VHH binders against p95470. Designs and how they scored, part 4

Target 1, 316 residues: p95470
Amino acid sequence: KQVDVHDPVMTREGDTWYLFSTGPGITIYSSKDRVNWRYSDRAFGTEPTWAKRVSPSFDGHLWAPDIYQHKGLFYLYYSVSAFGKNTSAIGVTVNKTLNPASPDYRWEDKGIVIESVPQRDLWNAIDPAIIADDHGQVWMSFGSFWGGLKLFKLNDDLTRPAEPQEWHSIAKLERSVLMDDSQAGSAQIEAPFILRKGDYYYLFASWGLCCRKGDSTYHLVVGRSKQVTGPYLDKTGRDMNQGGGSLLIKGNKRWVGLGHNSAYTWDGKDYLVLHAYEAADNYLQKLKILNLHWDGEGWPQVDEKELDSYISQRLK

## First folded at step 1 (VHH)

Design o08 (framework vhh_ozoralizumab_d1)
Fold by ESMFold2-Fast, scan of step 1:
Structure o08 (fold): chain B 316 residues (1-316), chain A 124 residues (1-124)
Amino acid sequence: as target 1 above (316 residues)
Amino acid sequence: EVQLVESGGGLVQPGGSLRLSCAASGFTFSSYAMYWVRQAPGKGLEWVSEISGSGGSTKYPDSVKGRFTISRDNAKNTLYLQMNSLRPEDTAVYYCARVGEYSKGWYSPNYDYRGQGTLVTVSS
């Protein structure tokens, strides 16, 4: 059976790969080969007690995780939100191991990292991704629609913004300054992920709309900066915070809604991990792991033909 | 800002045809998927049809598939629903709709923007 995922992120513990995706309590799969997957667990058996206070229409599906290993702990960041709203929060839960058979296995929720409130914030507190800079400082990128994608410095235990706080706007599409701040608007950008490679940080973002089956327009763009804080410039030199972004991959007749990527270096090779909806299978969301190559100018490239060749299988 | 104005409803005999129109304003019409939804007397909202922003993709539930056709004219900012072979159970107020901007929610379209509706009555 093919693994059914949306917003995939991955990590490894020992010889086991773990895949985290949007779902009830965050869905977790495990694999020995990144092809054959088994259901492992969900991070939350019951929803966070604060979820409906932040998001009154919350339905139990936790969105868009990121998983980050730091100083002996796994940090799982997750989004609490509702469709079309910025009544949202990013929370974090921690575990010593990802192996559910271990006596040390227990997800411990540390609560809210950041919260967006309509009228107060021109951003949506969803779609977290963690990046450590070349000085060892850890940052979170996040955001969807509204005023675009933001980056802020995390505190030493990675559970709150640092004090004093440091925030940067790293990517956005045009939004009318006359539009009410409570409205998402037409700036179709979300799901930042930053990968450090060589002298550059590469910011990946999803442009367009997910979550509309065959009407999804999701596709990936990229820009880069020598500083984690930006500015992130596309291939033409345009700032991503001013509408810049170079196309990395888009949908075709068979695959639509390509986006919400993560990116990794595993065993000396670089990979792009994303979901795509298969038109021939009622637009079911499927895991894609593509080889990430680099051109002569240091820009990432993927082979769209690999969308047809990579098929993840789920064991039982 | 978003405004949707439906027209074309009326009384029609079983087996008859009717064409609904929706005039849209206050947003870039061609950038949004559009929907027709209906509400029969004493019942909840029911999805009837959807069309992509370009008009290249359309979808229908089994209850209307083959009988109803959704289309759009992006130059005129107008959405249409051609209804053929009408049945008494098609009697409802029909709404032109757009979902709010959101990135998640595969099976729960939120019809955040709807017009005032146009009544379609199918009876002899």
Scores: ipSAE 0.015, ipTM 0.205, lowest interface PAE 7.1, mean pLDDT 88

Design o09 (framework vhh_ozoralizumab_d1)
Fold by ESMFold2-Fast, scan of step 1:
Structure o09 (fold): chain B 316 residues (1-316), chain A 123 residues (1-123)
Amino acid sequence: as target 1 above (316 residues)
Amino acid sequence: EVQLVESGGGLVQPGGSLRLSCAASGFTFSTYWMYWVRQAPGKGLEWVSEISGSGGSTKYPDSVKGRFTISRDNAKNTLYLQMNSLRPEDTAVYYCAKEGSRYYDSTGHFDYRGQGTLVTVSS
């Protein structure tokens, strides 16, 4: 029936679309039309050997991928973590092609990009997303809860932070001063994704809670900046790093837990890709691909009716 | 370290009752959906019940609805399954399962841990 995904990201190789999502080994689907999907592969047959060292409570699930094509390689970023913990790391594995039938097809894990350590870091090293700036420099945004969402400059190989390191705080919600640094807290923000459109970088973030079926409060907010490093300002001019964020889309009676988006420009059109839980189908998590439109002031807009009209098909 | 330790199984006559417990540790129990699943001899896994983190939402398949009740005590990090009007067909190993950290659904996408607890319904 429909494709079951959480935290979906997409890329294109030739005329084939590839979809990556949270799961054992990172689940990969392929499609020729972005509607009819076929199981392709998983990126990991065996878990990363370092996972339990970084995250002692690691469950075997790899979370929240991002896929990025750079200089003839596909870079798949993934998260190793445990719920409610910032004992986490973002890793990267690379492949020359996404076609499993190719003789060049082989995922090669490059290991840890960054690691968060409780009490050292007021961030959680999960939910990576890659963005290249207008000078061709590549950056990673990431983060969940704690002190919010961060951005750092990647090295030329895209496998670790650049040297000298450059870090920016790009979005956060208020966190109690009484909360210990080891605790996630109530600053419900995660899953950054940055899209460049015209003169602006648009930062999308998921506010609220995923992963609670009908009790999920996940929804998407947006802000923008002329510099990739921020400040990202919402429609009212409020800095996302000071609690700003303009609502893009939220749940309704049928669709709940909307979030963890990616965003793309394909063939001159812009798209928002996310998951949503269908209340009528026991809150099963489903792929949604929505057209992304722009208003007269350059802000993104989506048509909520497309939550009903976009229906993915799982072919195998 | 995530641990789920099931207990309370045993031999019971048809029509009898049992209460299963699951002691959870290594994660923030109150924030996770929890499940009971079972595996009868020679058969696959079957979803038995689910409960939201707050306990405000529960769901059951028709095979156990009205007979089984799932509950939780978040202060004790414990999940329960009250089983009434037991039938020979309820004979199975029962597993406590948590939702995946970023992956769940009622169609069986969940983690389960531990060895389970055996329930035998026989005279």
Scores: ipSAE 0.000, ipTM 0.164, lowest interface PAE 14.9, mean pLDDT 87

Design o10 (framework vhh_ozoralizumab_d1)
Fold by ESMFold2-Fast, scan of step 1:
Structure o10 (fold): chain B 316 residues (1-316), chain A 123 residues (1-123)
Amino acid sequence: as target 1 above (316 residues)
Amino acid sequence: EVQLVESGGGLVQPGGSLRLSCAASGFTFDDYAMYWVRQAPGKGLEWVSEISWNSGSIKYPDSVKGRFTISRDNAKNTLYLQMNSLRPEDTAVYYCARGSQYTGFRPDYFDYRGQGTLVTVSS
């Protein structure tokens, strides 16, 4: 009965928390306490008209959302893709409110932000996450496998890359140059999320494989930079764009496939939000919200025991 | 509690038709892609059909393409498989399965399946 989610992201409007996850049209839940969740809506009742042009194998599920509030609007970024392919695009849809009972409630799709095309691009246009830097410039991190995780500057409307464009490679694992560009390869890295804390931007990434039940190897690594553009260095000083990454949390006997996190500061406290598969419950993907602590050197830490103590309830 | 209950299986002659139904409960049915998978005697699981949450994407393997039709009624939380021109090699236990919330998932990876319904195609 826990909330069944993959790739969770959250925001708050007034006193209501909203949870967004991979699913048909993007699944949306609401809660007053971040423990008891009710199905709220989906962002799309009808598939984006451009989806099958970008991804011929697209089956109606939208992946890996991010939600970002900016100047009175909610921007929902989503991925259109097919498993194992980089025929993908990140799109954005906008709403004035997240409350379905409001007369102002309407998701308005603004279309494609970026698109990856096999043989042209050595990156996969999925897994968006939004970060504003200390000057108020908004950036998108994204990526999965291929050439790793990228960051680019968004335009003022947050719907397209800025002009002139600015792009950075922020994290990658080694990929053979002999591998055909159409293949994902063995560079098992995806789902970037950046949190600013004190003097640092912290880049979280999921290493390994999701989506294989007990054979999932998904786990979270972290690095940090004083600049949003990187370089993001792990605890040993190794660049994440050169294979660096410090372990934050990994699975155990009960919880497998831990990953695809978001991270937030709410009411002066820091949180890590992720999914985990419960082995005893047929590897059902469950919402986890963990307290994010900081060590004496400013590195994030989580308590693995909170995987057992945070219990969400699905009310609908 | 997720429940998937198949019905409509039975004995049918080669060339005949059969309609399977799957009654879903315990979850928001129109949030999920749904699958029909089968297991023939002595064989592994084989994917036979896939339908997206809104019926906009439907897929079949070549072994059943043109003969089987998957459909769903989201108002009734029901999944269907219309099987025409049945062949002895279609003999199998047929399972209704719920996909996880992903696009392009492998048909052999799903969160829940029903108890199955036996389809026997025999003279």
Scores: ipSAE 0.000, ipTM 0.186, lowest interface PAE 15.0, mean pLDDT 87

Design o11 (framework vhh_ozoralizumab_d1)
Fold by ESMFold2-Fast, scan of step 1:
Structure o11 (fold): chain B 316 residues (1-316), chain A 123 residues (1-123)
Amino acid sequence: as target 1 above (316 residues)
Amino acid sequence: EVQLVESGGGLVQPGGSLRLSCAASGFTFSSYAMYWVRQAPGKGLEWVSEISGSGDSTKYPDSVKGRFTISRDNAKNTLYLQMNSLRPEDTAVYYCTRDYPSWGSGKYAFDYRGQGTLVTVSS
């Protein structure tokens, strides 16, 4: 069977690849070849003590991680939330190594980075992704539904917003003014991820609904900007913060719910990492690693046939 | 071929104890980490405990830490959950699993779960 993941992100330490995904304590797999995966660890054995205060309906699963290497540390960002709620927070835990056999291996939780509160915030503090700009400043993109996707400047130790704070709205879909601020609404957009390539920052976002098996409508769109703060424009020149977004990949009869991507450059090649639900396997969420190609205008492209040809193997 | 069969559930009063068992067959039991997860009425799946294939490493969420103990007998292909100081909120169907729940919300199937065993904690 292929590796069962939702919201996959990856990093490399030495010759070992590490995969992080939604699950109890954040599930961690390792691989030497990005095809054969074995269970490594979880980042949390016990849930964060603040989780139920922030999210009363929290069910014990930590969502949508991002992993970022900075100044000798691995920063693992994670989401505490509940379906349909913006009672949410993004936290961060750090480790010196990802190798559980190392004497330096120890996840140290640094607590909450940001928290969304119903009626106060028209955004949802989930789905973090980290990007360093061309001046070395580190930013977090995040968000789901409500008023869309946001970007803010991180402080020097990457554990909270910089002071003074700097925030930008980078992508959104139209939300009815008749919806109460506590309601998620119909603006089906989440899971930002930013990749810097050449002169551009590329913002990937998941449109539609995850997490509904065969009723999932998740698909990936993209836009780009020469500045990390935006505006991110799609292929037609439409601002993603005004409903723009160019289709990158969507589901078919076999693969449903494609989304929550990360994107990387490894050894001179570019890759898109995402989950996809296989209809023939009861919509089990599977890891997909696809090659990212670039057209003559500098736009990313993927080959949908690679959904069938990339097959991961879960080891013991 | 692969089968997990839970047993040991029942009705127990608050403060009581139960020991759940999971009989595994159709795979090399000692090569797999094993998990207990539960689903309370009207709620999603909640991870309860984890044990490594060798049995030397265990993990628990705060909700059960100090009260529940996971163990295994690799010679008998059997997983156990010792539940002490039971509370009404521990009422749930308990599942033995070879893999983590895919999402944990109870909406998605996880790999190689058993039929479950009902634990009811009430007076």
Scores: ipSAE 0.000, ipTM 0.170, lowest interface PAE 10.8, mean pLDDT 87

Design o12 (framework vhh_ozoralizumab_d1)
Fold by ESMFold2-Fast, scan of step 1:
Structure o12 (fold): chain B 316 residues (1-316), chain A 124 residues (1-124)
Amino acid sequence: as target 1 above (316 residues)
Amino acid sequence: EVQLVESGGGLVQPGGSLRLSCAASGFTFSSYSMYWVRQAPGKGLEWVSEISGSGGSTKYPDSVKGRFTISRDNAKNTLYLQMNSLRPEDTAVYYCARDLSTYRGGYDSPMDVRGQGTLVTVSS
């Protein structure tokens, strides 16, 4: 049986790989080889006490984590939201180790990092991803639909926006002016992730719709900038904050709904991590880890054959 | 730069037919369920028809069922409404709209009225 994941992110502690995904309390798997996975834990045994206050329709599933190592701690960012709404918040919980057998293992929730409120905010506080710039400053990218994807500077503790605050719009698609600000609108863009490679920051985004089985249209686009704050330009020179984005990978007859990626450099090689729905297996959401290659102009590319050849295995 | 441009409206006699078109641009047309909606003078918006992204599923209210047919050509990014057996009560501005209902961060109402509309007048 393959590993069932949505919105996967990964990190390593020692020789053990840890996989985090959308689920009750955030689902955590561990592996020694990135192929054979064991259920490890969930980060929350009980939901955050503030979740229903922020999101009245919250159903106990925490969405779209990111995991970030900083100064001897693991920071797990998570989304509290409800289907189709921007009554949302990104929270953070911290642990010294990811090994549940360690005496130091305990998730300590630090609460809300940012909150979106309908009518006040033309953005949705979900889909966090952490990036450190070339000066060591840490930033969070986030967002879904509404006014697009945002980036803001984190404080030294990585638990809230820095003071003075610094915010940037990094990617968006056109939103109908006829839509009320409380409504998501027409801009099908979410799940930012930024990877630094050479002189560039690469912004990956998921365009289209997840979560509709065979009618899912999720696919990945990319742009790049020499500054973490943007502008992120696609291969044609179009700003991602003005509807730009170069196709990286899209679905085919076997694999549908490809998206919500993370990207990493491990042991000198670059990887794209995402979910994909297998049409032949009732559109079950599966973990995919693809090699990330770079063309002569420095643009990322992936081999679609690896959707078929990478097979994760869930152990007992 | 999302655009929906309706056309094909006009003056027609009761019992007549019209075919409306909606030209879509600035988005992946096949990824969206689409709606036709109408607004008669002095009345609210009324849902008229719905079609899935693939074109494999359609829905109609009883008021137009059997008289109106929604279809799409995904290669041309065009939505159609075939209107037969037209009645004076069908007089309205007709709009095409995207279905933005989705999981996660998507729209929680089924309709985004984006186009300028096309006027259909059914009169002797």
Scores: ipSAE 0.015, ipTM 0.220, lowest interface PAE 7.3, mean pLDDT 88

Design o13 (framework vhh_ozoralizumab_d1)
Fold by ESMFold2-Fast, scan of step 1:
Structure o13 (fold): chain B 316 residues (1-316), chain A 123 residues (1-123)
Amino acid sequence: as target 1 above (316 residues)
Amino acid sequence: EVQLVESGGGLVQPGGSLRLSCAASGFTFSDYWMYWVRQAPGKGLEWVSEISGSGDSTKYPDSVKGRFTISRDNAKNTLYLQMNSLRPEDTAVYYCAREDSYYEGDYLPFDYRGQGTLVTVSS
């Protein structure tokens, strides 16, 4: 009975951990120990009013959240989309606390941060992840398929692109010429997440396909840069924006579809958080929290045996 | 991991027949709709036929309907295309392709494609 999650991200308020995942209204769990999880809330009781204008095929599931604490507020970024389409938008909703028992607890939707429009944009406005650089400037990475993963500078209130706007392409795979610009294409890359460690920013990306049970090919790659804007180079020196990416972790016979990671430093230790599908449990998506280690060259490493040893529990 | 390997192409005269095969590996073949698609020189990809995982449902465009038959052998993980009454305009590279179940109506409905097999119809 592990916690059933897709696209997990985490934060802490006081002594309580909060886990956010894809689902109706974004599913929220809480924990005191990051092992024993209790259902907390949904961020949206009703869908955003603008959702079907942006994505006519939107079905009420909000995708791929990121949670970021900034100046006394929690910013929850979420994706509105439909499979195979870039009729998409990343929105943001804000709360003063993550505790549903607080009188200050109220999710306040601030609306659209960015929107992708077919034929105008060769990118998909989903899979947001927030990173603050070493000067305190906040950036959003995002993207899925099409022309790859992008990074842009956020404004001071973290609700829209900064003015003047600053955008960078940070990772992409070769897109098939057989696909027109309205279609996702063959460039199977999404879910960027950036972690700063020492002198480097590390860009994690999910390559392959999620969401196909035992046929999922999802796996994690990494590159790094001394600048948040890139270029992000893999272990061979290949630019991630030119098809580079060094394997971090892939599936095995028990665990399939590994991806959509976040990464954190908590109390001086580094962690990789992701979902994985357990073959023996009908490919149900499960939370995994792995220790993130660093080799002599400063590259991240994980022990795939920890996929078996980390067992989350859903409390009644 | 997922592999699709086509075979059976070649040179044939107009009015002739060929049978294409596609050997599938690395996934549960019977769970997926399968496609034959083709690309003639200077043209885009064109659907030729599709078949359900069970083999009970098939679909064809008018250009090949009555001449081509898609079939599958799930015990052998093999997809077939029987091509009869071949015409010069059937000259193309033929690809075996697997369904992408998450892309309906707004995307080419396959996520993996083989290397292709060349069919040349010429006198």
Scores: ipSAE 0.000, ipTM 0.157, lowest interface PAE 15.1, mean pLDDT 87

Design o14 (framework vhh_ozoralizumab_d1)
Fold by ESMFold2-Fast, scan of step 1:
Structure o14 (fold): chain B 316 residues (1-316), chain A 124 residues (1-124)
Amino acid sequence: as target 1 above (316 residues)
Amino acid sequence: EVQLVESGGGLVQPGGSLRLSCAASGFTFSSYAMYWVRQAPGKGLEWVSEISGSGGSTKYPDSVKGRFTISRDNAKNTLYLQMNSLRPEDTAVYYCAKGYHDFRSGYSTPFDYRGQGTLVTVSS
């Protein structure tokens, strides 16, 4: 059986890889080789106590995690939300180790980092991703639909926005004037992830719709900036905050709904981690780990044939 | 595969009422959010109402809130729009449109699939 995931992110502790994905309590897998995966744990045995207060229609699924290691702690960011709503919040829970056999293993929820409120905010507080800039300042990118993707500076303990707050709009698509501010609208953009490579920060975003089996239109675009705050420009020089984005990868006959990537440099090699729905297997969401290559102009490239050759294995 | 057939339009006086229907086929009706969208002469498409797959959640723009009511009968694969207190500015072709439920990102597309439309004229 392959590992089923939506919105995968990864980190390493020692010689063990850990994979986090959308699900009840956030699903955690471990691996020694990034191919053979064993169920490890979930971060929440019981839902966050504040979840239904923020999102009355919350159904117990925690969405779109990011995992970040900082000063001896693992920070797991997660989304609380409901369909069609920006009644949402990004929370954070911390652990000293990811090894469940350790006496130090314990997830401690630190609560809400940011919350979006309908009609107050033209953004949705989901899809967090953490990036440290070249001066060691830590930032969170996030967002889905509405007015696009945002970036803000985190405080020193990575649990709240810095004070004074610093916010930037980093990517957006045109939003239909037919929708009021409480509606998601037509700007199908979400799931930012930033990778620093050479002189550039690369912003990946998922365009289109996930979560519709064969009707999913999800695909990945990219832009880059020499500054973490942007502007992020695509290959044509168009600002991602003005509808720019260069195609990185899209679906084909076998693989549909490609998106919600993370990206990493491990042991001097670069990787793109994402989910894809296999058409022949009832559009089940599957983990894909692809090599990131770089062209002569410094743009990322992936080989779509690796969608077929990377096959995860779920151990007993 | 997806078919949406609107009916119930016509000529009505200001202050009057009309009930529109949309017969849906080719998909699992109860699994998808549904929309009414309209296009007035010389104008773009305007979202009018949204209903969740279960019928438990409805949404309206301020221009029609309190006057229009969207509903659905999942056993009959039929979507309805009850329009009360009609105004001349409600004159438009009304379209039934299919969306998608997304448990993760939360959006339905009002322009994904739409039918041929039904004309509503509000005039004396």
Scores: ipSAE 0.013, ipTM 0.195, lowest interface PAE 8.4, mean pLDDT 88

Design o15 (framework vhh_ozoralizumab_d1)
Fold by ESMFold2-Fast, scan of step 1:
Structure o15 (fold): chain B 316 residues (1-316), chain A 127 residues (1-127)
Amino acid sequence: as target 1 above (316 residues)
Amino acid sequence: EVQLVESGGGLVQPGGSLRLSCAASGFTFSSYAMYWVRQAPGKGLEWVSEISGSGGSTKYPDSVKGRFTISRDNAKNTLYLQMNSLRPEDTAVYYCARESTPYSYGRFSDTGAFDIRGQGTLVTVSS
């Protein structure tokens, strides 16, 4: 019924909802109602052949997917990495349909989109999220720790950076200047996701630490910009690329490690999708779908009490 | 709020011993891996030793392995470095440093990441 997920993203094909999460080969679930999930498939039956060349400590778990529909194809972005390392790459695999019973169902890996190399790059090539701007140009946000979160323009095929390349730093926290560039550092920020709503792009980011059970400090912050490239300013007017970020939701005694969100508009209603660890269930990671409301100033809000429900009231 | 205060440095002859201490406050000490790092005159920072939050795991570079021992007393929020068989090249300001991310019970953090909060303690090895 309920599924064990980390880093959840969702899409729809016809009357079927698909949920993608961190796991061996990327775990895929399907549902007709967004309440009852069934195992569907994994995107990779065998690991990408290039994975260990990029990340020697790669263990077969593909991290932090994003799913994007474009010109008749589903693009599944995924991360190859190892804990605490920026020996990482974001890859992409494509499929014509998400229905495994279809004769057209076949994941075709297109390889590496972007790679980070220690000491060359002060960023980590993980946690991709796709956003189309108001002119139809497609961008990828990504990043974890090091020098923060980045945004770059994708090419027409959505498989590589555009030429000429265009890059922006969109969010960061301070890291020690005494720390070698090969080290992750203390800038606990990752998992960007951008939602376009009205006249604004809203950048969500996860601050703190996942993956430490009751010691996890993961929580969500937000900022916004009228341009997809930023600057993303928080409620106080502070730039997210200079340590800004307005709290959206944090953990409590029951729910810990809240983060790695996606956000969607479904049937005219807005939702925040994330994982949270349930303290009473040995900190098992659970799917949360929360109503996303907007205040009088146009800022997103969620009701912490909805964490005690499996899904948002709007999904009835 | 977070404070690290180093002490125990001084002048010592080659072959001598010193014990450094670091008093930590403002955070849950046992949840963080701790480091000793040093800076010799005119040089950059050099990692000297590390210890896990529980004290169950320690690591050293070859330059000090077998001569230096890191330990901690979580009840007293104190980190120690026992330095034996000191050499002139051990002359440096010694800093204790906190892991920039807490130690993970289920997943190990890369222990190369640290932040320095104190002024250090000077160790001079000369005749």
Scores: ipSAE 0.005, ipTM 0.150, lowest interface PAE 10.3, mean pLDDT 86

